# Ledger of designs, part 45: VH-VL binders against a2bn08

Target 1, 238 residues: a2bn08
Amino acid sequence: MAEARLQRLLRVYVLDTSALTDTRLRSLLGSGSLDEAVRRFAELIASVRIAYGVEVYMPPTVYEEARRFLLSNGVTVQSFEALAAWITIKPPTRHEIRIPASIVRDYVEEVRARLARGLRVAEEHVRRAFEAGGLYAAETASREARREKLGAIIRGLRERYREATRHGMLDSVEDLDAVLLALEVRGVLVSNDEGVRRFAEALGVISIDPPKFISVLQGLLRHSKTGGVAREEAHSTS
Short names: E, the ipSAE of ESMFold2; O, the ipSAE of OpenDDE; V2, 0.75 times the mean of E and O plus 0.25 times the DockQ between their complexes.

## First folded at step 13 (VH-VL; framework fv_emapalumab)

Design t13 (at its last look DockQ between E and O 0.74; V2 from the best seeds 0.67)
Fold by OpenDDE, look of step 13:
Structure t13 (fold): chain C 238 residues (1-238), chain A 120 residues (1-120), chain B 111 residues (1-111)
Amino acid sequence: as target 1 above (238 residues)
Amino acid sequence: EVQLLESGGGLVQPGGSLRLSCAASGFTFDDYAMSWVRQAPGKGLEWVSAIRGSGGFKYYADSVKGRFTISRDNSKNTLYLQMNSLRAEDTAVYYCARHEGVRDYYFDYWGQGTLVTVSS
Amino acid sequence: NFMLTQPHSVSESPGKTVTISCTRSSKDIADNYVQWYQQRPGSSPTTVIYEDNQRPSGVPDRFSGSIDSSSNSASLTISGLKTEDEADYYCQSYDYSDLWVFGGGTKLTVL
């Protein structure tokens, strides 16, 4: 009941990039392609906008990122524009938004922790490289073999370093803009990123994942149809 | 001397709620991240939830996400765990623990624990 | 996600040396620090090793920690085993995805 009440009260949503790139969206919207999913999403947003006055926002930075991603993944310009037509592009007023110093402190601690983890990953890979150098000495290994091994080590380093330093945290200005915009417009943030949602929570911003968002929108439309039929039936009997 | 004292444990029915408290003393409370760690009877240790010093950043194990809420009142030097929708598998001794080390990697002080029993 | 695997139990006579292993299932054991906790029957856990091989104040030098990257494992070694060392021992590490992770624990019996 509380959740339903909250859903009824909240008519403003802010999307981050993950809201549009979530792999579950295709299945949720019953589409065979990402392009079709985007078109169906556009129709869904249009419907709830018209029926209930739901507002969907996106920062310009998120918009550009999402655009780039979707177009590079087979979404047509027409489909994307159809979606964008129902989304309000608005930058957060960054110079007016205040963040508690305590939140900044926590974030600094988180960043520092990740930097330390990244360093450890790097150190480990240096060790591995050193050991491999002994095994792949010029006297015993071909140039090609050495190159391949080094390449593998570097790829491993990149992957693990990224995981250690970026996974599960607010690591982009686009995501920050989404959180700030949600705060400013007193909206619900739609994100599937746990780090983004954690930061949002720290600022008192309510967040939901993309599947929940779709569910909420679909639910709104189902209730409007039943209410309209009940009103038409009540008027016809009356 | 650092002291952590848990309270609030007891018997509760499945689907019920309980709120645990941990009273901290002997250190600057808001400078430290805190965690809840639980231990089912005859089983091992399981991390449940963590919260940073300011209380803004919260972390949860997947097993308790959406059901448990960690919080703290730094003015009272108290850590809390609100447990909702309790299940039988939540039965455990719940310890509060202080974080220490490089970026809060480990727990240096533990409370005595409080027993939570979820049973019909 | 990863798990830390420990032997269920180990036993040794007083004065001898015992080693408890902690193997990480995925990723590298060296990615994050490993800690060890001692839990005597009816008591709360206490830290005996932190950051792979550091000892808290009050922990005897009989306790030592090590990391073996080749086997992707950490080890707790207790030399000069005493009756008072009988306890459950847990390894612990950190992963960003899984956050704080404990091993299953090892029961050490002093014979």
Scores: ipSAE 0.731, ipTM 0.877, lowest interface PAE 0.8, mean pLDDT 91
Fold by ESMFold2, look of step 13:
Structure t13 (fold): chain C 238 residues (1-238), chain A 120 residues (1-120), chain B 111 residues (1-111)
Amino acid sequence: as target 1 above (238 residues)
Amino acid sequence: EVQLLESGGGLVQPGGSLRLSCAASGFTFDDYAMSWVRQAPGKGLEWVSAIRGSGGFKYYADSVKGRFTISRDNSKNTLYLQMNSLRAEDTAVYYCARHEGVRDYYFDYWGQGTLVTVSS
Amino acid sequence: NFMLTQPHSVSESPGKTVTISCTRSSKDIADNYVQWYQQRPGSSPTTVIYEDNQRPSGVPDRFSGSIDSSSNSASLTISGLKTEDEADYYCQSYDYSDLWVFGGGTKLTVL
């Protein structure tokens, strides 16, 4: 991050789901359980809100996705509600948000390229299935072996198709809502997803990953605890 | 007739900065994604960075992330590469390349290249 | 990053056929298109094959490309070899995480 971009990052943040579901959350917050990590995250957000007025937003779509994930992974309702108390849940005002037509045009080109690569993946896996059918005919292999081979080909197709068409691209309404909210509130997007971050940055939205976000918030509190409040009071002109 | 003309290469010390330009003509510039591809003396081709037609979507090789910035000025039909914190291993001929319009995974036209030398 | 491995050099006599290989280190080569570029001494690269086996306008029929899934490799074949084919040849492929990746290049010598 450039120094000027870091200084701008201190005001308003929008979280996508990855900011709450990042597998590193427990270690980033020095916690033995995910439930403890969520509570410490809540305390961190509350502390920077109180000390610096830092605001944290989340779209309802992201909120619901994150809630389901965390509750399914051992986070108590009480811990999640403690976190949610410090996050502003706000839908983006989709009807009024404007995106430059040239950015939409570039996105359409990206989708077209990915669809073409996906078709290529599908064609190659059809060829593999055809070849396997010749080698695994009834004279050559058992029924179980044929079913196992077909299953492997289909699993390979699904994996490579997802890579070709969906990996590293903004492809969900939850991700889009996070980007739109960040644009609307002029906030910094917090995301671990390169495709989501690239789309946000194309719209002029600054983005950081969850480890950087935690580091920034912890750094703010270190400054506050060591004397930032006293310095601000001394320089007041009111 | 598509033409791509690179400029801005030269000698620079390690840690220094340099800005490359690529003047484009013979096609509708903002319809095309563009790349920088480099070739160290006596070595092979290495993709460096790409940018889509709007100038909003940018892509970088891991070796240059955080040090190089790609940009374009569509009103001037010009592609740029800002190179900061230069290292000896950045010494190369830098080519400007156009992506094929409907298929952005290959380069259909290349410039003549501009030499960047990073040495003490 | 995945890698594309090519032989360092190949050579053959005029009129003969040469094949240059390009082996992908991870993931299936057949899942993404492979391109081939020719670079004559002192010149910038030009495309001779795109999308595995397609030729741009002006590229002679004697250039062809293919994919071999069993060896996870692509091949550029030049038949009816001419002295003007003496050049460096690079394969190139793509995926969402490593983006545009070139092979190390193969120097073709026409004896």
Scores: ipSAE 0.564, ipTM 0.797, lowest interface PAE 1.9, mean pLDDT 87
ESMFold2 (binder alone), look of step 13: mean pLDDT 92; pTM 0.936

Design t14 (at its last look DockQ between E and O 0.81; V2 from the best seeds 0.00; counts 0 for: pae E 2.1 > 2)
Fold by ESMFold2, look of step 13:
Structure t14 (fold): chain C 238 residues (1-238), chain A 120 residues (1-120), chain B 111 residues (1-111)
Amino acid sequence: as target 1 above (238 residues)
Amino acid sequence: EVQLLESGGGLVQPGGSLRLSCAASGFTFDDYAMSWVRQAPGKGLEWVSAIKGSGGFRYYADSVKGRFTISRDNSKNTLYLQMNSLRAEDTAVYYCARHEGVRDYYFDYWGQGTLVTVSS
Amino acid sequence: NFMLTQPHSVSESPGKTVTISCTRSSKDIADNYVQWYQQRPGSSPTTVIYEDNQRPSGVPDRFSGSIDSSSNSASLTISGLKTEDEADYYCQSYDYSDLWVFGGGTKLTVL
């Protein structure tokens, strides 16, 4: 039964949105455009589904997020629908899935720490704005110079606040749904998001990044196209 | 009183394996994140790995990813570090350190350390 | 990954004041808390400053910490220097992407 578990790890995958939006997708699929890359991805998924029974899932929330992103970035409806035809869209059974209370407790502590850090960032930028007001008045700066300084302080606040509170954390329902679905179907989560993968792994879900996912699937097709299975079978029986 | 007692250090050949333990007492162990921090002889401190109270969230320095596994047994108040594929540069005193509760970026208690020597 | 750079050593006479710097290589040091640890020869580290400028109970008020955004650095200042302050001192910071990072350490010699 250990062999069957390992075989499922190679045949059942759940995609997060990042698996479709990873910028390395074009290069890995040898494509000049995102639209071409999506079409080649569709062909890859279709081919491994037919040849090996590889199943690829997405939650509806991830599907809608990915659709919006890809269509907004030059992917045609035809190319997206060709991809979606080979992906099983299935919501996680959220009302029946259980997560250990200690995992939730750890996550809440992480959120609290990040919120406190964000407040520190905000306070520092308020201090910078107050001090800048004194400097610019003392140097008789133009209205334009004062506006530009304020704008820079606000942009810095927004950038640092986002880094302090959101970077490397599971922070969306789409990401959560992908994790929950992977847990439910005992599949491998495909994501390039560190926070998403860490949360999945805390629940015992195995995760890989999109380049590894593509490489695994391409490797399966190279093996099939060379006739290696037939030659290996004939050699081993004789 | 908080106490952290490391054990399991010793001499091992390159490519070998070793398992460190840290026995904790004087506090509610599963409320606290824990770390391993190492110090090569005559050198500075280097953070190695951390684990949150549940045991589910685990973190590794790039230098040890894929070779070291942190774990904990909260029923035994014990932290572990499984070290595989050991290299000469892993030679160090390994400290068990407790993170302050909500301020988990801050190590408030340290053990005495256990020496790991990797040489042929 | 970011680095924290400290001077290798500093020395000063008893009663004087010494300052140990800790410079962050990337991103703003003011955005993340800095801790300082003291390690006496043959001993485990102990905390002397947390959250930039806070002292744990039992740490004398002659130990202080500060942040300087313009140089992207933190400082540990020890006034009224005593011979028992002779130790190695490490700064440490945390980044949610690079995690726990220590400085290289500074050997303080009290002559």
Scores: ipSAE 0.549, ipTM 0.789, lowest interface PAE 2.1, mean pLDDT 87
Fold by OpenDDE, look of step 13:
Parts: structure tokens; C-alpha cells; sequence
Structure t14 (fold): chain C 238 residues (1-238), chain A 120 residues (1-120), chain B 111 residues (1-111)
């Protein structure tokens, strides 16, 4: 009941990139393609905007990132523009937004910890490379084999380093902008990134995942149709 | 000397709620991240939740996400765990533990624990 | 997600050396530090090894930790086994998805 009440009260939403790139959106919107999903999403947002005055925001940085991603993944310009037509692009007023120093401190500590973990990953891969060099010596291994092994080690390093330094934390300015905008407009952040949501929570910003967001919007439309029919039936009996 | 003292454990019915507390002393409380770790009877240790010094950054195990809320009052040097929608599998001794001060890799101090029993 | 697997129990006579293994199911054991905790019956856990092979103050030098990348495992070694070493031992590490993860624990019996 409290959650439902909160959902009714909140008519303002801010989307991060993950809100538009979530793989579950296709299934939720009953679409066979990402392009169709985006068009259906646009229609959904349009409907709730018109019916209930729901506002959906996106920072310019998120907009550009989402645009790039969606267009590169088979979404047509027309479909994307259809969606964008119902989204308000607004940058957060960064110079006016205040963040508690204690939050910044904790974030710095997290970054430091992640950097240390990244270093450990790097050291381990240096060790592996060194050991591999013994096994893949020029005298015993072909140039191709050596190249392949080195490539594998580098790929592993990149993957593990990225995981160590970026996974589960706010790691992009685009996501930060989304959080800041949500804070500024007193909206609900829509994100499937746990790190982003954690940071939002630290600032007192409410967040939901994309499936919940879609559910909320669809729910709004279902209730409006039932209320309209009940009013028409009440007027016809009267 | 670092001291951690848990309280608030007891018997609760499934679906019920309980709030645990951990009183900390002997160190600058707000400089350290804190965790709850639980141990079911005759079972191993399971990390439950963590909270950083400011109280803003909170972490949860998947098993308790959406049901438990970790918090802290730095003015009182107290860590809390609000447990809602309790299940039988939540039955355990709950320990509060201090994170090491630099990298948050491990727990350097543990409380004595408080028993939570969820039973009909 | 990963798991840390420990033997359920180990036993050895006083004065001997015992080794407890902790094997990581996925990813590299060396990606994150491994810690070991001792838990005596009816007591809270205490740290005996941190950061793979470091000993906290007060922990005897009989306790040592090591990492074996080839087997993707960590090991706790206790030399000169004493009766007081009888306890449950837990390895612990960190995962970016699962965060703090404990092994299943090993019961050490001193015969």
C-alpha cells in the first residue's frame, strides 16, 4: 500500500542509459525487435503523459549515449525520435546541487579500494605473463602461439581489471547526471545499475528498475480505463 | 579496546519484524564500515549487509534484499538491522562486524552475536 | 557468483601440521584477498589470517596462509598443532557480484 501510494504520488521520472538498454524491455513490451520495443515504449510514455501528466526526463549526456547505443543496435531514427519526443531533455544544474561531504568521502574511499583491487589484478597478470613466457619461449613455441597466449592474457586483464574497478559503483558522468537530475526535479530514477541506485539512495533519491517502471506506467493506464468506464456507466444509469 | 555488542534478538513468527542493534565503542565509529554476518544453527557464516561510515552506501546479500534494511546512528555509535518479512531460514546468530579501515576486504572485529529465531 | 569450498572436517594429532584448503569455484582466487577466521565452540569468529598471509597481532606464527593459483585455492596451515586450535575455520574472500563470501567452514579436530 505504501509503495503503491508512493507510485501514485510520483509523476516525475528520470531515465539513465540502462533504462533504455535493458534487455528485459523487449519482452515486457511484447516486441519482437528492439526497434518495435522503442516504439511501444514511446507510445506508453505518450499515453501516460497525456492521461496523467507524467513527466519523463533525461540528461543530455544520457540522451547521447542512449541514442548511440540504440541506433547502433538496429533502432531506426524514426523510432528513436518518436521516443525522444516525449522525453524532456534537461541537464542538471550542477553548480547549484549540493552533495554531503560525507557521501563524497565514502565515494573516495570506494574509488581508492577499487584502484587497489585493479592493481592487484594487474600484478597477477604480469605474473601470469612472466610464467607463460617461460612456457612459450621462442625456442619451443611458434610466434603465432606466443601471440595468441599474450592476447588471451591481455583480454583477461582487461576484463578483470574492468570488473575490479567499475563493477557495482557509479562509474560514469552520464549516470551521475541522471542521479543529479533526479535529485533536482525530485523525481524517481529509473536504472538497472546497482551502483547508480546505491548512489541515488545515498542522496535520498528513490530509484526503480526498468521493469518496475514499465509496470507502473501500464498500471496507470489500466486504472484510467476502469475509472472512465465506471464514470460512463454511472452517468448512463443516472 | 574495540567492543561490539549486539542486541534485539529473540523469537518472532514468520512474516514478522525485528530490529537488531549493535553498540560500538573503543574506536571512531563513523570512520569504519560495518556489516552484519549471520550463522544459522550448525551452519557456516553468511554475510548479510554492509554500510559505509556515512551511512549512505548500503549493501545487501541477495537473500535479504528488499526485506532487511541496514542503518547506523553515528551520534550514538550504533549499527542497526531492520528485518522485515522474516522467514524460517533467517534463523541465526547475527554478528555485527567491523570492516578493516582501508580496503573493506575483511572483518577485523566481531561482536558476540544475538540470536534470532523465526518459528511458528 | 562464486563459492568457496572447504573440506567439512580435518583431524590431526598435537604437534603435527594440518592444512585446510579453500577452493574458489569461478574466477581467479588471486583476484581478491583471502582471509581466514577461527571460531571456537560457543564463541565469535576471530581473524587469524588476512590478505592471504598476514597475521593479526596476537595470532601465533604457527598459523600461515598461502595462495595457489594453479589449483585456484587458498590454504591455511597450522603447524605445531595444539589442543586450543580445535575450532571451525572459515575462509573468506570478496566478489564484485556477491561481495563478501565465506567458505562452508572446516571443523578441525585435534586428536
Amino acid sequence: as target 1 above (238 residues)
Amino acid sequence: EVQLLESGGGLVQPGGSLRLSCAASGFTFDDYAMSWVRQAPGKGLEWVSAIKGSGGFRYYADSVKGRFTISRDNSKNTLYLQMNSLRAEDTAVYYCARHEGVRDYYFDYWGQGTLVTVSS
Amino acid sequence: NFMLTQPHSVSESPGKTVTISCTRSSKDIADNYVQWYQQRPGSSPTTVIYEDNQRPSGVPDRFSGSIDSSSNSASLTISGLKTEDEADYYCQSYDYSDLWVFGGGTKLTVL
Scores: ipSAE 0.705, ipTM 0.872, lowest interface PAE 0.8, mean pLDDT 91
ESMFold2 (binder alone), look of step 13: mean pLDDT 92; pTM 0.940

Design t15 (at its last look DockQ between E and O 0.77; V2 from the best seeds 0.00; counts 0 for: pae E 2.04 > 2)
Fold by ESMFold2, look of step 13:
Structure t15 (fold): chain C 238 residues (1-238), chain A 120 residues (1-120), chain B 111 residues (1-111)
Amino acid sequence: as target 1 above (238 residues)
Amino acid sequence: EVQLLESGGGLVQPGGSLRLSCAASGFTFDDYAMSWVRQAPGKGLEWVSAIKGSGGFKYYADSVKGRFTISRDNSKNTLYLQMNSLRAEDTAVYYCARHEGVRDYYFDYWGQGTLVTVSS
Amino acid sequence: NFMLTQPHSVSESPGKTVTISCTRSSKDISDNYVQWYQQRPGSSPTTVIYEDNQRPSGVPDRFSGSIDSSSNSASLTISGLKTEDEADYYCQSYDYSDLWVFGGGTKLTVL
């Protein structure tokens, strides 16, 4: 029973979008382009699936997000389809999944704290705009200079508000779907987002970042080659 | 009313391990996030780790990530810090600190501290 | 990570006013709350200012906090200085990316 549970932890993975969009993907897979990296990733996943039955899952919401990103960043349809052939697309059964009330309580408190800080950021930037308006009224600055100053204050507000309210927190349904699917299938979540990983681990889901994921899969193939498994990355096919 | 009492400090060799405890009383323990904050001899305060009331959400300073594990047992009103792979730079007084409820960015109560010495 | 820089020491005579600065190395200090803690020798820290300029119950009104956006710094001001104010003072700020960050501390000597 311990062996079966341990083998599932090595055999089932759930990817969030960051696992496919991580800017280090090219380097991690020894590739000169993102398109080549995607093809190498497809070969890697195919090889471990064949050798060890490793299953890689993705919710439909994450799949569509990743597809949009990769195709818009120079990945060919052929390369993406080669990858997609080895990923199981499955929606989480959201209505059946249970989350401890204490975890939800902690999350609500975090959101409340972030909303309060966001309001503080907004109030401070309103004060900055008011003071800047008074200064410009006393100067011979052009209308264009006044508009540029206001634009800078608004950009600062947006940046600081984002940091205060959204940075490092699970704040999208795509990320939630990845966590829920990993919980449901008892898989390892692959993500480079600290907020997503923290939420998953609070629910008892093991998480790793994309570099570690690639390293684990590559390590499995080196073991499989020692055990006689043929390399699967010789050609790309759809 | 609120009381925090640290224990488990001591002398340890580099590469060794220690487990710190903080006994809490005078408040509803699982309603509050808790932190460990350390102070090297003659030096300033450094935040080490935090854990939210449920025990599920955990946070670590970069200097200890991967080596230290924070946890809590809400049935015993006790906060823990498991310190592994200890280094000389970990030598410090370790304080247990309670976060103010809604204002989780500041610490409203502190323990007396427990000394950890890492010496080769 | 950002840093909070404080002077290593300040000193002043009883009855006078002292100001301790806390300068943030990156991003705007005014967008995040600053706390100030007092630590007397051999004691644990206690809060003297939270949320830039708020005093906890029991902290005398001669302690005040302020933010100076032009120098990207926070300040703790102690007026009517008393010998009991001799302590180390730490500023602290929080950011959801850098978490809890303390300044290096300032030793206040009352002459």
Scores: ipSAE 0.547, ipTM 0.793, lowest interface PAE 2.0, mean pLDDT 87
Fold by OpenDDE, look of step 13:
Order: sequence, then structure tokens, then C-alpha cells
Structure t15 (fold): chain C 238 residues (1-238), chain A 120 residues (1-120), chain B 111 residues (1-111)
Amino acid sequence: as target 1 above (238 residues)
Amino acid sequence: EVQLLESGGGLVQPGGSLRLSCAASGFTFDDYAMSWVRQAPGKGLEWVSAIKGSGGFKYYADSVKGRFTISRDNSKNTLYLQMNSLRAEDTAVYYCARHEGVRDYYFDYWGQGTLVTVSS
Amino acid sequence: NFMLTQPHSVSESPGKTVTISCTRSSKDISDNYVQWYQQRPGSSPTTVIYEDNQRPSGVPDRFSGSIDSSSNSASLTISGLKTEDEADYYCQSYDYSDLWVFGGGTKLTVL
């Protein structure tokens, strides 16, 4: 009953990029391709919009990012446009939105911590490079071997640095816009990014992951069909 | 002197709920992140949840996600852990611990702990 | 996800030196600081080493921490072992995915 009440109360949703790029969406929507998944998603949103007045929003920045991603991954323009037709593109009113200074403070601390971790990763890779240089001295190693080793070290650095500095954090303006828009429209944020969801929670924004979102929408439609059949049966017996 | 005092532990049935409290004193409470760490009988330490000074940023171990909620009241210098849908495996002494200042990498002060027993 | 592996137990005579290892299962041990906690029977944990090799105030200089990148492990060394050092010792580190992670703990017995 509480879950059903929550579902009825939540008619406004804001999508971040991850809401559209979640790999689980294909399975949830019973599609064999991303293109088909997007089309089915469009139909789902259309259905709940018409039946229940559900509103789905996306910031322009997220829209562009999602568009780029989906089109680059085999989604047709027609399928994407079909989806976009049911999504309201709205920028958050950034200059009017207030964020508590305490949240900003904590975020700054988080950024600082990550920068420090990134530095440590870099230092470690410098050390590794230095040690490797001794082992792969020009006198003992071929140019190719040296190049390969250096390449491996650089790849490792990039990967580890990214993980150290970006993982679990709100790290894009697109995601920030999604959170801010959700706050502004008093909607539910749909995201599979833990960092984004954490930030949303800090601001009092409710968030759900994409699978839950799909489940909620499908659930709404199932209840509508049962209510309609019950009304038709009640009218026929009467 | 920094002091952390846990309370709220006790016996609860599986599926039940319990709320733990940690009263902090001897430092500026809102400047520090806080964590709950638990220890099952005869077992090791397990981090449960953390919360930053503002109370806005919360972190959870996978084992408790969706069931436990960490919170704090900075006006009362108190840390909380709301535990719902408790399981037998949640049986443990629960410690509140203070993080180091800015980086929050480790725990520098620990409470005495409060025992939570989940049993039918 | 990573785990920190410690030996279950170690023992040594008073006055001797003991080393407790903490091996990280994945990623680099140097990615994040390692801490060590002491827990005496019936007591709460206390920090004995933080940030790989730093000692809190009040912790004797007999306690030291080190990192070995080659073995992807951290070590707690206790020199001049005393009876009062008998306790469980836990290593702890941070993972970007798993957040705060403890080792399984090591029981140190002073013979």
C-alpha cells in the first residue's frame, strides 16, 4: 500500500544520461537491440503520459549527451525522436536554485580528497616508470619493448587516476543539471550513478535506478488495465 | 576529551527494527564525518555506514543498503543508525567512530559499542 | 571489490619483534592509506597506525607500519613485544567502490 501510494504520488521524473544508457534496459524492455529498447521505452513513456499524466523531464545537457551516445551506439534518429517526443526538455533555473553551504563544503572536501588520491596514483606510476626504466634500459631492451612497457604504465595510470578521482562522485555538469532540475520540478531523479544519487539525496531529491523506474511505469499500466476491466465488468452486470 | 557513547542496542526479532544513537562530546561534531562499524561475536570488524559533517552525504556497505539509514543531529551532537528488516547476521556490537578531519580515511576515536542481538 | 587478508594468528615471546601482514587482493595497496587498529579483549578498537606509518599520540614507537608494493601488502611491526600488546589487530584501507574495508584481523599472543 505504501509503495502503491508512493507510485501514485510520483508523477514527475527527471532522467540523467544513465537512465537511457543503462545496459539492463534491454532486458527489462524485452528488446534484442538498443534501438528496439529505445522504441519500447518511448511507447512506455507515451502510455503512462496519456493514461496517468506522468511527466518525464531532461535537461538540455543530458539530452545532448544521451543523443550522442545513443546514435553512436546504433539507435536510429527515428527511434530517438520517438522517445524525445515524450520527454520535456527543460533547463534548471540555476540562478534561482539554492544549495546549502554545508553541502557545498562537503562536496569541496570530497573533491580535495579525490585530488589527493589522484596525486598518489600519479606518484606511484612515476615510481613504477622509474623502476621500469632501470629494467628496460636502452642497453638491454629493444625500443619496442620499452615502448610497450611505457604504454602499459600510462594506460594503468589513466585507468587508476580516473577511478581515484571520478568514481562515486558527481563529476559532470550534465548530472548536476539533472539533480537541479529534479529539485526544481519536485520530481524523482532516475539515475544508476551512486554519486549522483548521493548528491540528490543531500538536497532532498528522491532518486531511483532505471530498472525501478521501468518497473514503476509498467506497474502503472497494469493497474490501469485491471481497473478498466473491473469497471466494464461492473457495468455489464449491472 | 573526545567521547563517543553508543546506546539503543538490545534484543530484536528478525524483521524487526532498532535505532542506535551515539552521543558525541569533546569536539566540534559537525566538522567530522562519522561511521558505524560493527563486530559480530567472535568475528572481525565490518564497516556499516558513514555520514559527512553536513549530514547530506551518506555511505553504506552493500550488506545494509536499503535496510539501514544513517543520520545525525548536529544540534544534539548525536549520530543515529536506523536499522530496519533486521537479520540474524546483523547481530553484532555496533561502534560509532569518528573520521579523521578532512580526508576521512580512517577512524581515530571509537565508542564502547552497543550490542544488537537479532534472534527468534 | 577487494579484500584485505591477514594471518589468523601470530605469537612471539616478550622482547621479540613480530610482524603482521595485510595483503590486498586486488588493485594497488598504495592507492589508499592503510591503518591499523588494536583491540584488546573486551575493549573497543584503538588506532595504532594511520596513513601507512604514522603513530597517534600515546602509541609507543615500538609500533611501526610499512607498505610493500611488490607484494601488495602492508605490515604492522611491533618491536620489544610486551604482554600488554596481546590483542587482535586489524588493518583497514579504502576502496573507491567498497569504501572502508577491514582485514580479517590477527590475534597476537604473547608467549
Scores: ipSAE 0.590, ipTM 0.845, lowest interface PAE 1.0, mean pLDDT 91
ESMFold2 (binder alone), look of step 13: mean pLDDT 92; pTM 0.942

